# Designs tried in a protein design chat: miniprotein binders against Protein PET54 (PET54). Part 3

Target 1, 293 residues: Protein PET54 (PET54), of Saccharomyces cerevisiae (p10834)
Amino acid sequence: MKASSKAIKLVLDHLKSTGRVLGSVESGNSATISEKTASVNKQQQLQEKKPSVLQYRSYNPYLVKEDFLSILPENLYKKRGQFTNELDFQLMKVRDPKYFQFKDQYYLFFNDYNSLTEYIKLTKHSRINKIRVKMTPLAQPLPTLLTKLQRYSKNLYNAFRSSEQYFEGLNEKVDVSGEFTTNQLRSILDSVEEIENKSVLVWNIPTKLRSHDILNYFWFYNIRSSFKIYWDDEMKRNLRFISFENSHDAYRFKRNYHGLLAKELLTLSEKGDAADYSLEMDDSKILIEHLSE

## First folded at step 3 (miniprotein)

Design A5 (from MA0 with T5E K9D E12L R16E E66W E69L R73F Q76Y)
Fold by ESMFold2-Fast, scan of step 3:
Formats: structure tokens, C-alpha cells, sequence
Structure A5 (fold): chain B 293 residues (1-293), chain A 81 residues (1-81)
């Protein structure tokens, strides 16, 4: 069994686990686990040298923070209030800085290195639903990580503002001068998360539907902007970025239109004629990725 | 043997091969293998529905959506190359 087959089976196992009430098989062995992280001088020295970022590689794009919390011992999961300060982390799906596609990676940003090491220890031999997550501390230097995150953040922010700012900004150099701290990283991630919650990527919207048509057709979703971020006219493939005034509208949009056939979208249009032979031939599905889900 | 399980294993093996081919830059062959896997997943979904397991059918639909995204990304990479 190769890594890819293992990853897909983990996805399938996770989906089965989600269908259960809680899916926990932890038998209370968490009683031996400390509620507080050890405060040692050696660990404080390590915090200055090592990033507080954990990397998890997975082809499953639907993992959320709760999935990473659920693999902790049941006792700590049930006592979220006590656990929050010691093992709290910010989850980030790693996305392409230009096209915003998921890159088969997750980052867990911990407040300190001690919390990261404790999380690794608690999850390494977890018995919860047979799911064992292999996570590794990110080896990249903090300035390199910051540069990648700033590129992604800047491009996403520009896309959220307008298509014009997005395309103009693609070739601008990112200013990486300045001192980096984990608190600054948290600020960037919070800003990014706000925009991600309000944004979707959409594959296979019929090419004959222009930006104006999208705004008019979906007027009730409070769309901020909509533009093609990638397109290939010969292959009739396109990727559209759509941003909304609020996260609930982004969620509703994905829920209502993900998986619909392109021809169904034209049929639902007040002005649309279903005469496009290419759409009838391919019967392509509308595929929607909500950037925060 | 579970017929659905056999179809899923065959589909997952094809996805694994396709990912390896894509990693090597052979996107044309990868797309072909992904589409074959997608057909097997669709057969598994129909069989799960026939057997009265709607939860398994939904899980397979989620895998199909993921495979469709991989195909479109491979098509994108093929053209950008």
C-alpha cells in the first residue's frame, strides 16, 4: 500500500468516523497525560531556534480544526477550557499563492514550541478511530515561510478587492524587510482567514456567462466581485474567483450549486438559452471550493 | 467479498498510479488513469445505493468530487507546461 492509497483510505475512514456520534474509542488512558506543559529552560532555548509550525500532508481538502482536536485523548477534548491555553493552534490549509488551489498540506500554528511538542506526543499513539496522523515540524526558516504567506495574503487581498488589483499585483515584489514574530504571523493568518471565509473558487461555469451575468444571476448572494483567475479557451476550462460580503453567503453558494451540471445552471438562468452544444457534450459539473472549508 | 470494497480498492490503486505519473510530469497518462478511477468510483456509488447504504454512497461522492478536482488540476498543469 503506497502513501496515496493510505491517504485516500484515511479520508474514507474519516468520513465513516464523521458519520458516528463522536467516533471516539479512547478508553481514558489520558489520565496519565499532564494537563500542563513542562516549563524547562532547555525548551525555552529551543523556542528561539525552531518554528512553532507543524506540517501535515493530506490529499483530503475537507479537514477542519475539529478533526485535529478529535484525535487528542478524549479527556482533554472534553475539557476544552483547560486544553485551549496549552495546546491551542491555528489551522491553515496551504494554498497556491497565485490561483489559491489547495496544495495537499495543512499547517498548524502553535503559540510556542512546547505546545507543538506536546501535541505531537498526545497524537503520535492515539487510538481514536484508528486514525494516526503523522505530523512533522516545519523545517523552513521563518523568513521563507513569512515570504510565502505574504505572497498568498497579498494576492488574496488584491483578488478580494478587484480583478484589476489582483492582476496588477501579481508581478509586484513582496516586502519581507522587518523582524518576524509568531504574533505577527497570527495577525496575518487572522486577516487571511476573514477573506477565505468570504471567498470561493469555481470550476466549469459556462464560458458564455460573463462577470456581469454572474453578478445579475446570483444577485441574492451579495457577491462583491467575480472574475476568471485562470482560463483555457481551447479546452473550455476556467477557474473563477468569487467573493461575498459575508461568509454565510459563500457557504450557501457552495451548498446550493456544487455538483450541479453546467447545463442546469443555464436552465435556471432567466435569460440563458441551453443551446450551447459544448456544455451538452461534456456535461461538466460545477465544482466549488470554499477557501476556508 | 464486498463488491463495493473491491471497486473502491481498484479505483484507489488507479488514483495512486495517476498521482505518481503526475509527479513525473506525465499529465496525459495521469488524466487517463484518473478518469478510469472516476468510472470505478461511480460504479461503487451506484452499487452502494443499490445495497441501501446511502451514507457510503455519500462518502464515495466526496471521493469522486476530489478525483474530479485532481483531473482538472492535472489538465491545468498539462496546459501550463
Amino acid sequence: as target 1 above (293 residues)
Amino acid sequence: SDEVEQLLDEALDLIEKAIELADQGDYETAIREFNEALDLLDQARKKAEELGDPSLAEQIRDLMKWAELLIQFAEYMLKEK
Scores: ipSAE 0.000, ipTM 0.198, lowest interface PAE 14.6, mean pLDDT 68

Design A6 (from MA0 with K9Y E12M R16F Q59E E66L E69W R73L)
Fold by ESMFold2-Fast, scan of step 3:
Structure A6 (fold): chain B 293 residues (1-293), chain A 81 residues (1-81)
Amino acid sequence: as target 1 above (293 residues)
Amino acid sequence: SDEVTQLLYEAMDLIFKAIELADQGDYETAIREFNEALDLLDQARKKAEELGDPSLAEEIRDLMKLAEWLIQLAEQMLKEK
């Protein structure tokens, strides 16, 4: 009789560990890529120059590097063996270092000032999604921007590890004594992107659902951590950070739950909890931002 | 009980299949299979209660709530399809 309870738990544990319920996607080779990048960076650190930065302001959080490459004339970036590293750049979607929300701006990091100037000339009068592009050189000092990026990276890494590490890390003061080379910047952005691919921000999860409820309700998504990162008691809004073991689970979670009414996550009890849940019903939608989108 | 264990394994197999179907966008078939799993879980819960195992019956009720929630989610996705 007691064997039946063990059977349910064994099945649930197996699903969590193997991800069978989630289907299969090939894992990215991020670790291998990081190792190759680190090896190259070790040899070239002394030769790397400081990056030059363009700022692009936009309310559209869904822009990717391809959007900025596609505005180049004659599709230069799509020519096999002809795209030059001189026009290559690293894209940074600017996120709040504490709450991880998009901050209505992008930075394009070029290897040097000449590359930046050439990009501006080639994209003169261009449009992204029919909106005229206006890019400006960075207004703040580069070391200030890099300090903010390092703070974001540290906080995101801590959140990915656990809620405890995230909150403990917020109270730590870290001084940045050096400047980042182009290779060090690439390494940081690659690490950030790997975590962003596995993480979402969720607005409006019902207040009755605690972190353990979230893990139980979404057991088949291989959730690594889930905690409230922001709470506004006056507006009755909350923002939750959820990280997953793989990027496919983050994608599936957003696909399946984005736009649902928050009340649909609540279950009425037949034994008398119905009054409590019905009084807390609202029409708020679950809003999910996949950090890599 | 072997009967309760068998019902739980059959219900879990249906839940796994239904989740895979939902992932493929076949929400209508997924909903049918989730409902079939709920019937099997309800049978298992009744047998657990009859056998005097309220702890197991509670665990089965929790699994039934999960399946009901997945049905609601799939129904919402079907309306948007």
Scores: ipSAE 0.000, ipTM 0.228, lowest interface PAE 12.1, mean pLDDT 70

Design A7 (from MA0 with T5F K9E E12L R16E Q59W E66F R73Y)
Fold by ESMFold2-Fast, scan of step 3:
Structure A7 (fold): chain B 293 residues (1-293), chain A 81 residues (1-81)
Amino acid sequence: as target 1 above (293 residues)
Amino acid sequence: SDEVFQLLEEALDLIEKAIELADQGDYETAIREFNEALDLLDQARKKAEELGDPSLAEWIRDLMKFAEELIQYAEQMLKEK
C-alpha cells in the first residue's frame, strides 16, 4: 500500500513542478521532455562551475521583475538603486519554443554567484502571491537553456515576420557557440521582449476563420501576422498567434476581446467574405494571452 | 489573481491530506476530500480561463484528471475491503 502511495506522491510532485508541458505529446522528444520535466536534483556538488542562474517554478505566468524585487527586505526595495550591482538580475519567463505558451518556470540571470547566493539568503522566508518562495540554483543547464532561448527567439522572430517563415524555420538547427556573454544574453532577452510586447496567443477563434479574415475584421489594429500555431480537430481547440505593429495595439486587442463569446468576435466584419453562420452556435469564450504579461 | 492561488493551495492541501488518509486505509474520508479538492480545482480552472491564462487552466485540468484517477483507485479499494 505504501509503495502505491509513494508512486502517487511522486506523480503529484511531478505535476506540481512541471505544470503544463506540451512536449509530453511529442513522442520523438524524450531527451527534451527529460530536460523540461527534470527530476528533483538537490544533491549537487559544485566543483568546476558556480551557477549564476536561479530557477523559480511557478504556474503563475504573470510574474514580473517587480514581484521578485518586492520580496526583498523593505529597506532594499524602497532604495532600489542601493544594491543594483549585487542583486540585479535579468528575468526570463520560460516559454515553449514552438507554441510560445508559458512553461511554469522563471529564470533569474545574475551577474555572478555571490549575487545569486545573496538573493537566496534575503528571500529565504519570503512569499510571492502568498506562496512560499523556493528557488534553486541551476548547476549545469546553461548550454540547454541557451539552446532553448535561441530556439524560442528564432521561432518567435519568424512568427512575427510571417507564418511561412515560422513553419519553414521550425526544423532548422540552432548553434550555441562555447562562448556566451552577459551582454549577448541581455540583447536576446531585450529583442524577445520587444516582440512579446507586440504579440498575443488566442484560444477559440472560430475554425472557419482564415488568416485573411482576421486581418480584414481587425484591420484597425495594425496586425502584422496571424495564423494557427496549434489545432486539435477532435477536441475542437485551436491556438492562434497574432502579432501587431506596436505593443499598444496588442494591449487594446486583448482588452477589447478577451472573454467575449466567439460569435461576438465578428461584429466588426467588413467584407463579403464574411464569417460562416455556423459561428452563431459557438458559445466558447475567446481567451487571449499577451506574451509580455 | 490571489483568489486562484488560494483555491489551488487549498485544493493541493486537500489532495495531500486525502492521499495520507488513503494510505491509512480511510478511503471514505479520502474520497470525500478528493471530491472537495475537485470542486476547488474546477473553480480555479474557471477563474484561470476568465483571467486569460489557458496554460494554467490546462494544467488544472490535468491535475483534476489525476484527482479523478485517485478517486477511482480509492473506490476500488473500498470495494475490495
Scores: ipSAE 0.000, ipTM 0.251, lowest interface PAE 13.1, mean pLDDT 69

Design A8 (from MA0 with T5W K9L E12Y R16D Q59L D62E E66M L70F R73E)
Fold by ESMFold2-Fast, scan of step 3:
Structure A8 (fold): chain B 293 residues (1-293), chain A 81 residues (1-81)
Amino acid sequence: as target 1 above (293 residues)
Amino acid sequence: SDEVWQLLLEAYDLIDKAIELADQGDYETAIREFNEALDLLDQARKKAEELGDPSLAELIRELMKMAEEFIQEAEQMLKEK
């Protein structure tokens, strides 16, 4: 039962951090009364503009652009060049700005409303992994989306630089002073994607393996930084952020270690002290999420 | 969707309380709190399905399954007392 309560708490903490209400509250907290009045008037003006972003909710964090292309009619799929020009979109996995965990939703950014509407019409009877596709036009104003995305981008960039930069930057406010164009949003997504390609989140690394031990054990993966981004002392669970010098090493790391039993890392450690601990270890698996795949 | 989220947050709070009670050995009260949480989760699941959000409904079903497994374990602990 302690194992069941541990699993439930871990899932609850994840759901609380990825919740819609938390995101809404964070957006609102930055505004003064005068700013709230101004932002409401601005939001009303923007709500009159046609949406260019689709929201798709899914618990599956492994969906890639190809999954959303494959549900299109076969005849369009065969004309890749034309398809790319007319129905092009950028896929974003929505991630928690603090813990980088997947928020059980995807955004599809289209160049215009006509492309968005055409995609909806072509996919309304389709399924992804046996689940009927329900895509919702996102009515949220572009400046609000940019503020949330910039917060995520800032925290991710700081984590990529170092653990010190990450923790120092967590409480800094992000101000959006730009003209709120689709090109600005695209530029942020491109910069984020570069870092996501080189980064993983890892659950259930044994608590006996500290940052030095991890760098030592995985010495040939060209790790830039490795630190605990979340820790629960009661449950003895941790979420670790690991960044690499290149995307290929991030891919290899996930491929080689995802799904291994956590206790097996203790027996593979080059430090003899860790071997004595393996007998008492939880049977939990190493779970690795590559942020861009 | 905001109403669905409110139901989920209320269920999360009940689950947290139930887990703490079980850790203290109060399995009878823990089971009651978990059953209240299951009712709220079922309401949230139905509303998510009505709003056409199958991914959220699936996630809620998964959480309901975990709560049901916890109730079964707590019932076993009571039986062993």
Scores: ipSAE 0.000, ipTM 0.374, lowest interface PAE 12.2, mean pLDDT 70

Design A9 (from MA0 with T5E K9I E12V R16L I19W E66I R73Y Q76E)
Fold by ESMFold2-Fast, scan of step 3:
Structure A9 (fold): chain B 293 residues (1-293), chain A 81 residues (1-81)
Amino acid sequence: as target 1 above (293 residues)
Amino acid sequence: SDEVEQLLIEAVDLILKAWELADQGDYETAIREFNEALDLLDQARKKAEELGDPSLAEQIRDLMKIAEELIQYAEEMLKEK
């Protein structure tokens, strides 16, 4: 299966990059910015319709809003809670719109451009987990950004509902029409955050365990949807999407099963013999990513 | 080409959907959808050969082999019920 597994992966990657799932968006008639590389030429022209979004590239998928707030001066950090922080922002992990995997990038959405520039100024020499912060304002115009986010939001919502809706939805066009506003952006971000709080990605669940087995073995986690969203046959692993009725169950699921060996999952679920099946997956660990973490 | 790419997109979607159906225990429907994907892959392979892309045609043949192995797996599971 080794050679044929590489072939299907290459074709899937090609389909993913050439139209099914665009990792980058063409910004009008300007140069495109790839997920890992920005154009050498800096776009310094400011437009009134430019969204107040800061991008931060990092291989660390575990950064949370508190990490970005803690590098601000103490007086601004302590305005959190009862006070509206003037530099408040909404944090988003940039994820693949089809497979939902982290793309080594964060977005910080600010209320206005002045707040964004002030945040940059105050954090210019700061570090997050010992790594110097390098943040860049997003060059994409608002309509382009909204289209990209709406595509991710639609696919995520469909996956949250069911595997059937997810696969049917992949062929539908994103219908971003009407007025492009910052309120529409906030609405999309809030919807995404709600679903991400209730969803996990899981690597290395044994391929012989079917969706109904997962539902039966984990019935007490209130699972809403569970299906294989991606596979890597060469590495003999698959990626499963699981959504829950509430965020607390998603949190508990990750806490309890992340890092367990696949054989341990089988013994917990099947209450017995995993010897024959686990031999191929002896060293495989269940890796769980809570989408909001 | 756009035509080959569209056939591949449709075929891969059918394979992923069929695999999810098999995962749910619906092997009969899964087998039908895998066979539909094979037909689309065969069409894509022929077009890739006509366009003078033997490398892509070989990759498509590899995909067809994977689909055939998934059909065999589903058929075995269906017999074991």
Scores: ipSAE 0.006, ipTM 0.261, lowest interface PAE 10.3, mean pLDDT 71

Design B1 (from MB0 with N35Y D42W R45L R61E K65F E68L Q72E)
Fold by ESMFold2-Fast, scan of step 3:
Structure B1 (fold): chain B 293 residues (1-293), chain A 81 residues (1-81)
Amino acid sequence: as target 1 above (293 residues)
Amino acid sequence: SDEVTQLLKEAEDLIRKAKELADQGDYETAIREFYEALDLLWQALKIAEELGDPSLAEQIEDLMFEALELIERAEQELKEK
């Protein structure tokens, strides 16, 4: 099926040109479907604990809070950053819990349901990047949402600490113990935001570079953790997670290396000897996503 | 577009069938079915882009990412045999 292989190559080339990455897919087997049905029934029983969350689907991974504020009426937008508490929200990109790739979804967390309803009303006929805005209230009750976010938060925190913690923590069930509260939700969101600000995902770093090589070549970026989070030997695709001591170093790293050819990465390194790697590096570009962008 | 609707239906049917085959351990056939679904989805994506329908294009790309992820999982299972 050489035609199918060509189609995949075109998709991958398109994804690389747009800066997008592959996400983990939810299992579609019969067991997962049954679990989702049971979950929905549980959610209906817990309706009184519904969170005030809007869901927005978009292929654009670079939307920031300002983009969602800019679609509000001009009289409110002219006071950017001066909105009342009623229209305040926290923005979150929905990411794969294992690979941390953007899942083409945003969550807007509001302080209360009235704020959410007012935002929908004010943005009903708005567009982001010429696409009509279709915001949907998240139907999931608070416990279900907390469990999903806690799983992502746990895996992200473990990756931030070390590759060992990350891999050991995979497949451990996360039990949101005790109370299901909005304070717990805010705590999870704040923790996620802090780590995302200090972390990047990188495609196409040469496969022969080990974690200690990355730490050595980029010593002046104050890297905490660096490891391959996803790889495919047949397609020579790799995705690396890198975390930094501070958010500014993550920003600088993306700014300086995003879009460079893989073979140029080592040549520009002040600490590395690129000669040995030049013969084995392909023509792929280094693609960097700062998780908080 | 009637053409896009038909391509999506055929692709979704292939993905469903491929998932069932993977569940049964027939990873080689599942991979072939997923690749066939990707060819149909790529055709649908090009039509959606020509029509200027971003929502449809987004739906198609979501299915393509799902198929690619499932192919990688099936290939990993084959490799571990």
Scores: ipSAE 0.000, ipTM 0.171, lowest interface PAE 15.1, mean pLDDT 71

Design B10 (from MB0 with N35Y D42Y R45E K46E R61Y K65W E68Y)
Fold by ESMFold2-Fast, scan of step 3:
Structure B10 (fold): chain B 293 residues (1-293), chain A 81 residues (1-81)
Amino acid sequence: as target 1 above (293 residues)
Amino acid sequence: SDEVTQLLKEAEDLIRKAKELADQGDYETAIREFYEALDLLYQAEEIAEELGDPSLAEQIYDLMWEAYELIQRAEQELKEK
């Protein structure tokens, strides 16, 4: 997995950076036959069917719906408290279906084409993090997009239930039948949001802490499940999924431990002897992403 | 438990066989056998928890994460093939 390990290292470095990340980036080159076919189908559908979805590329994982509303013209934003209802959309952070890490893009799902085009017209000169906003209209959700979303939803639900169900479920097929509907998308996004609000991804938890240790040490956060979702032994990097009984505990956990040095966590556990700690870097930071942020 | 010992041996044998298959470029079969090993390890973990043996549970946990890491590597190789 050398290519995936390098990608993970890049993401980790970005998460450690002060200030956000570039608000918009260019697409780069496509890698897979599936991606190439999707791109061709995307172009055809944009010509034949009016889109209701905008794609926005950004390395900044912390953008929320308010960030996309705040770039609307100052006069409209200030004068019309109900203006946001006219341009209502659902925001989706694109996450990896397997590892749940941010994939450097957002989708804005509008009710109709007119709302989408109005939003584009109003924001074409706007900036996020001082970079000009470039949004790409997407054809009505492609079968591949729906399949990826359903796979993400299924894997996230399984992870929320238990590590066993997550790993057993990875090879299960996701069935997508018939035409895609806005109501199906809304249902999936709503169910996903409930779990995302109660879940975090954590980089660099000390390797000697087992899932049982995490549950016992942090029992007062009402943790449901905790397990390693990715491990790179060469780079001594690990990614852990932790789910909570309620969203408040997920929020508190990130607030209290994000940016903490890994060595400080071991000290707080009252376990770490020097020999045990020798397998981990002293300057490694605990990096926490609350999935609903 | 004799049952846990047998499950661990079968899981370790599957991981070894799957590594050999991956080395030969048979990533699809390797992935399947790694998942079979993982299933056996989950069964072993449930029994170890009932026995209250934390040392055995840690050994099982380490093997589970090794198997999962190897699955991820094989999947990436399969994608690049």
Scores: ipSAE 0.000, ipTM 0.164, lowest interface PAE 19.1, mean pLDDT 70

Design B11 (from MB0 with R32E N35F D39L K65E E68W Q72Y E75L)
Fold by ESMFold2-Fast, scan of step 3:
Structure B11 (fold): chain B 293 residues (1-293), chain A 81 residues (1-81)
Amino acid sequence: as target 1 above (293 residues)
Amino acid sequence: SDEVTQLLKEAEDLIRKAKELADQGDYETAIEEFFEALLLLDQARKIAEELGDPSLAEQIRDLMEEAWELIYRALQELKEK
């Protein structure tokens, strides 16, 4: 064990000094250490570059960046964690641009292709939820991804402002021009995250409760907008988007109402009325997703 | 488990291949193959720990140490060239 830690440091030092990641080393490049180091330094100087994207498909909507870091080899993760910039990435849950529902996939945005190939190599035999991970690098250029991200960002911003602006904006064309850069991506993701922190998706709010009823009943949560965004007739379920003036209110709302029986909301709103008989009552649970989770 | 056995078999095959490459003086490719074997061994160790087999996990750590020593040796040969 002691001997391996010394060897790990030496291997990491060697790989860093040569500028090689596992994927690039496989290319059979014969360049000298000095040439490789100069090349790596030049890439680091090119901060505004097109990101490299890794796709991971998963039904699990609750994965966070730490889940993708924890699958790195234990000793290598610890050593590379000290130089996190080498394997650093931005994580994006892929959400439907219209309904904001998780689309069973994640994107990992790396600053360069070498970081992406290194991550693939280190996680090749790793598992998430006991299933061997399969990650797919996306081919450049990324116009479909950029268009979907821009559309999601626009629709989310409109929904945050009001239901009217959301519906008016759904059919507007998103103009994408110029190069998709790392700084542009960070700006979009930061803006999206700010709104996601203040927004929830809610399944199974009783159909009897209209948008104005939600605003009146939950007046103490400082709701900005609330409207049905999706309806599933077969499952007899509806999905409501609710945005708040601050992230703390979104957090409180989920904490207080997630898992509550839907019929209990009717009881609370109608507790001044002794008539507790309602054909609209259901036994479903209110399921709340805080979009920034 | 069958999974651990398969990972150990794949790691041993890579170590054998890497030793042949090192004998031929191809130290860079040998290091890559040894490192790939190391990743397989690390995954086998994690599974052994999850299965509650600390003895097997320790045996796998010994194999990982051996692989690191081989990498270190190949690295030293590269520096000597």
Scores: ipSAE 0.010, ipTM 0.470, lowest interface PAE 9.8, mean pLDDT 74

Design B12 (from MB0 with D42W R45F K46E E49L E58Y R61M K65D)
Fold by ESMFold2-Fast, scan of step 3:
Structure B12 (fold): chain B 293 residues (1-293), chain A 81 residues (1-81)
Amino acid sequence: as target 1 above (293 residues)
Amino acid sequence: SDEVTQLLKEAEDLIRKAKELADQGDYETAIREFNEALDLLWQAFEIALELGDPSLAYQIMDLMDEAEELIQRAEQELKEK
């Protein structure tokens, strides 16, 4: 029930950032992606590989791995099921490490540089949802990328645990050691996927509703935690993080409430209090982002 | 890479020549030369990726995009002809 004085300070500091525009600032140093020291000639030896990363920019947050496989020649796409690791990649939506919003880009992680180059060649002139595909190798150094992924993973895990853990964790340094390997990447993506499947971001929940009100109002969705992750008092905007006991309830929540008017979330009492009614007149829509979608 | 530099020079020369042909109304030859330039750019791109130079690869992709837009415009002019 009781928040620590440190957690209170972190919440107050976050509140003081009210009125801040949510946007990503990209800063990076140019570095080579390819591994020059060839382990390729000894595939019989067990050696961890560094991933090669391809970047795709898109405003469409609903792209899945199948969308990126479907643009490959049909013959190769069909053969993929018979040949493990042939053009194999892991797909990741790029999310803000602090607020978890989709950042209009995807990463495709390939086990080696040859697979990445082959994918680019084979998807030449291809389209996803009628839009021409422009894919570029990631210019960002792998250690910088690993730090971003670890920061995202840690913040997401803390948010999944509780609001207090989230706010306390924002000031903690991420401990990153070793090289960015395909095994480390797989571990990070697997842990992140588990939490993303059970979590949503929600814009425009009425400011009058507090965390305990959300838990009580949506009791049949098995909510684990719910808290405001960002708010702007001047613009009357807020972003809420909600996590669920299971992925099915997260899916149901988005399906049932996405696109509804904010005023429709509120239950009006039979007593017909005009003052209460007027306070609930909000024309904004509830916008829900299921993190795994 | 000297190889990449040479391929880029040849591709840029072809693009310049194709633009001149398009200005003269020879869209069919222009399209062919733009496609030849695209092939050279893909070869340069492949080498840039092998070298692990993403900045160079991005620059080559910009040239590819330019050549593709010019091909589309030439194709449109050919249809309207």
Scores: ipSAE 0.000, ipTM 0.145, lowest interface PAE 18.8, mean pLDDT 72

Design B13 (from MB0 with N35R D39F D42L R45D K46W R61E K65Y E68L)
Fold by ESMFold2-Fast, scan of step 3:
Structure B13 (fold): chain B 293 residues (1-293), chain A 81 residues (1-81)
Amino acid sequence: as target 1 above (293 residues)
Amino acid sequence: SDEVTQLLKEAEDLIRKAKELADQGDYETAIREFREALFLLLQADWIAEELGDPSLAEQIEDLMYEALELIQRAEQELKEK
């Protein structure tokens, strides 16, 4: 019998090559999906108070808030002749706190548990991109969730500032003190969103291009920082974090370079006094994820 | 489960429609539909892991391999046109 993990790896590798799913798994196999399923069941057993957070699992990293609003009955967008949405929420892609890769799940943060319960009820038979929506309340306690969000926020902020601050910050603990409030969560989410709008993750930039080469070759994109955040042990793959002065430049960078062959990168960038490395490059594709998209 | 059965049916329908598009020479649309089937199959596999059904896992695996092979063929046709 062929192992399910092998087919899943091939599917994920194909989808990654199109840029549609980068994944947080270094090597794809069925264990990832099995682990997600087991995790959900265990989390439900540990729930002591009802969280106001819904979890949605999806390998599609390109879902936006409108996708989750569009599956609601249209009459909920109108009340007494005015637009009202009683089920307002904040959407967050769940990302690895260290490498920032999408973890195949979304969180929907509601103001209260009643809003969450109504959203589940109204979407019980809905579909996003032809896939049936399976929303589950997040089982982990709110303090635990907030600690995880603070860790991600800290590491992302440090990466946005500089490579040095990112690496120095990795060994520091984060502790959340005081009462956990909606205002505190909103502050964290808003801060994260601002940085995510200005940042991309890039696979397969040629290893010969150093951080200063990236800054020089792409000076017209107003890059703030660029550094390798992850290395494959085989030294055949790398993941680079790049931050920009504004969200528009991050968007332009992804649009212009996503899906290009690595050897084509230098020929399309603005010319300078730099050696051509394309003859020694792999035929790998440049895969770019804009963290907010 | 009813949900995984529905996902498999939808994935099979997408693969069938994508094959028809490829037969008509619309390889770009066919590839998009095959990829959509792969997303449905990944969702089905996620649910199948909860159920612990080896027969279901094998069905999903077979459809994944079929869709991947058909995408490769369609991509090759695009290169040759």
Scores: ipSAE 0.058, ipTM 0.671, lowest interface PAE 6.6, mean pLDDT 71

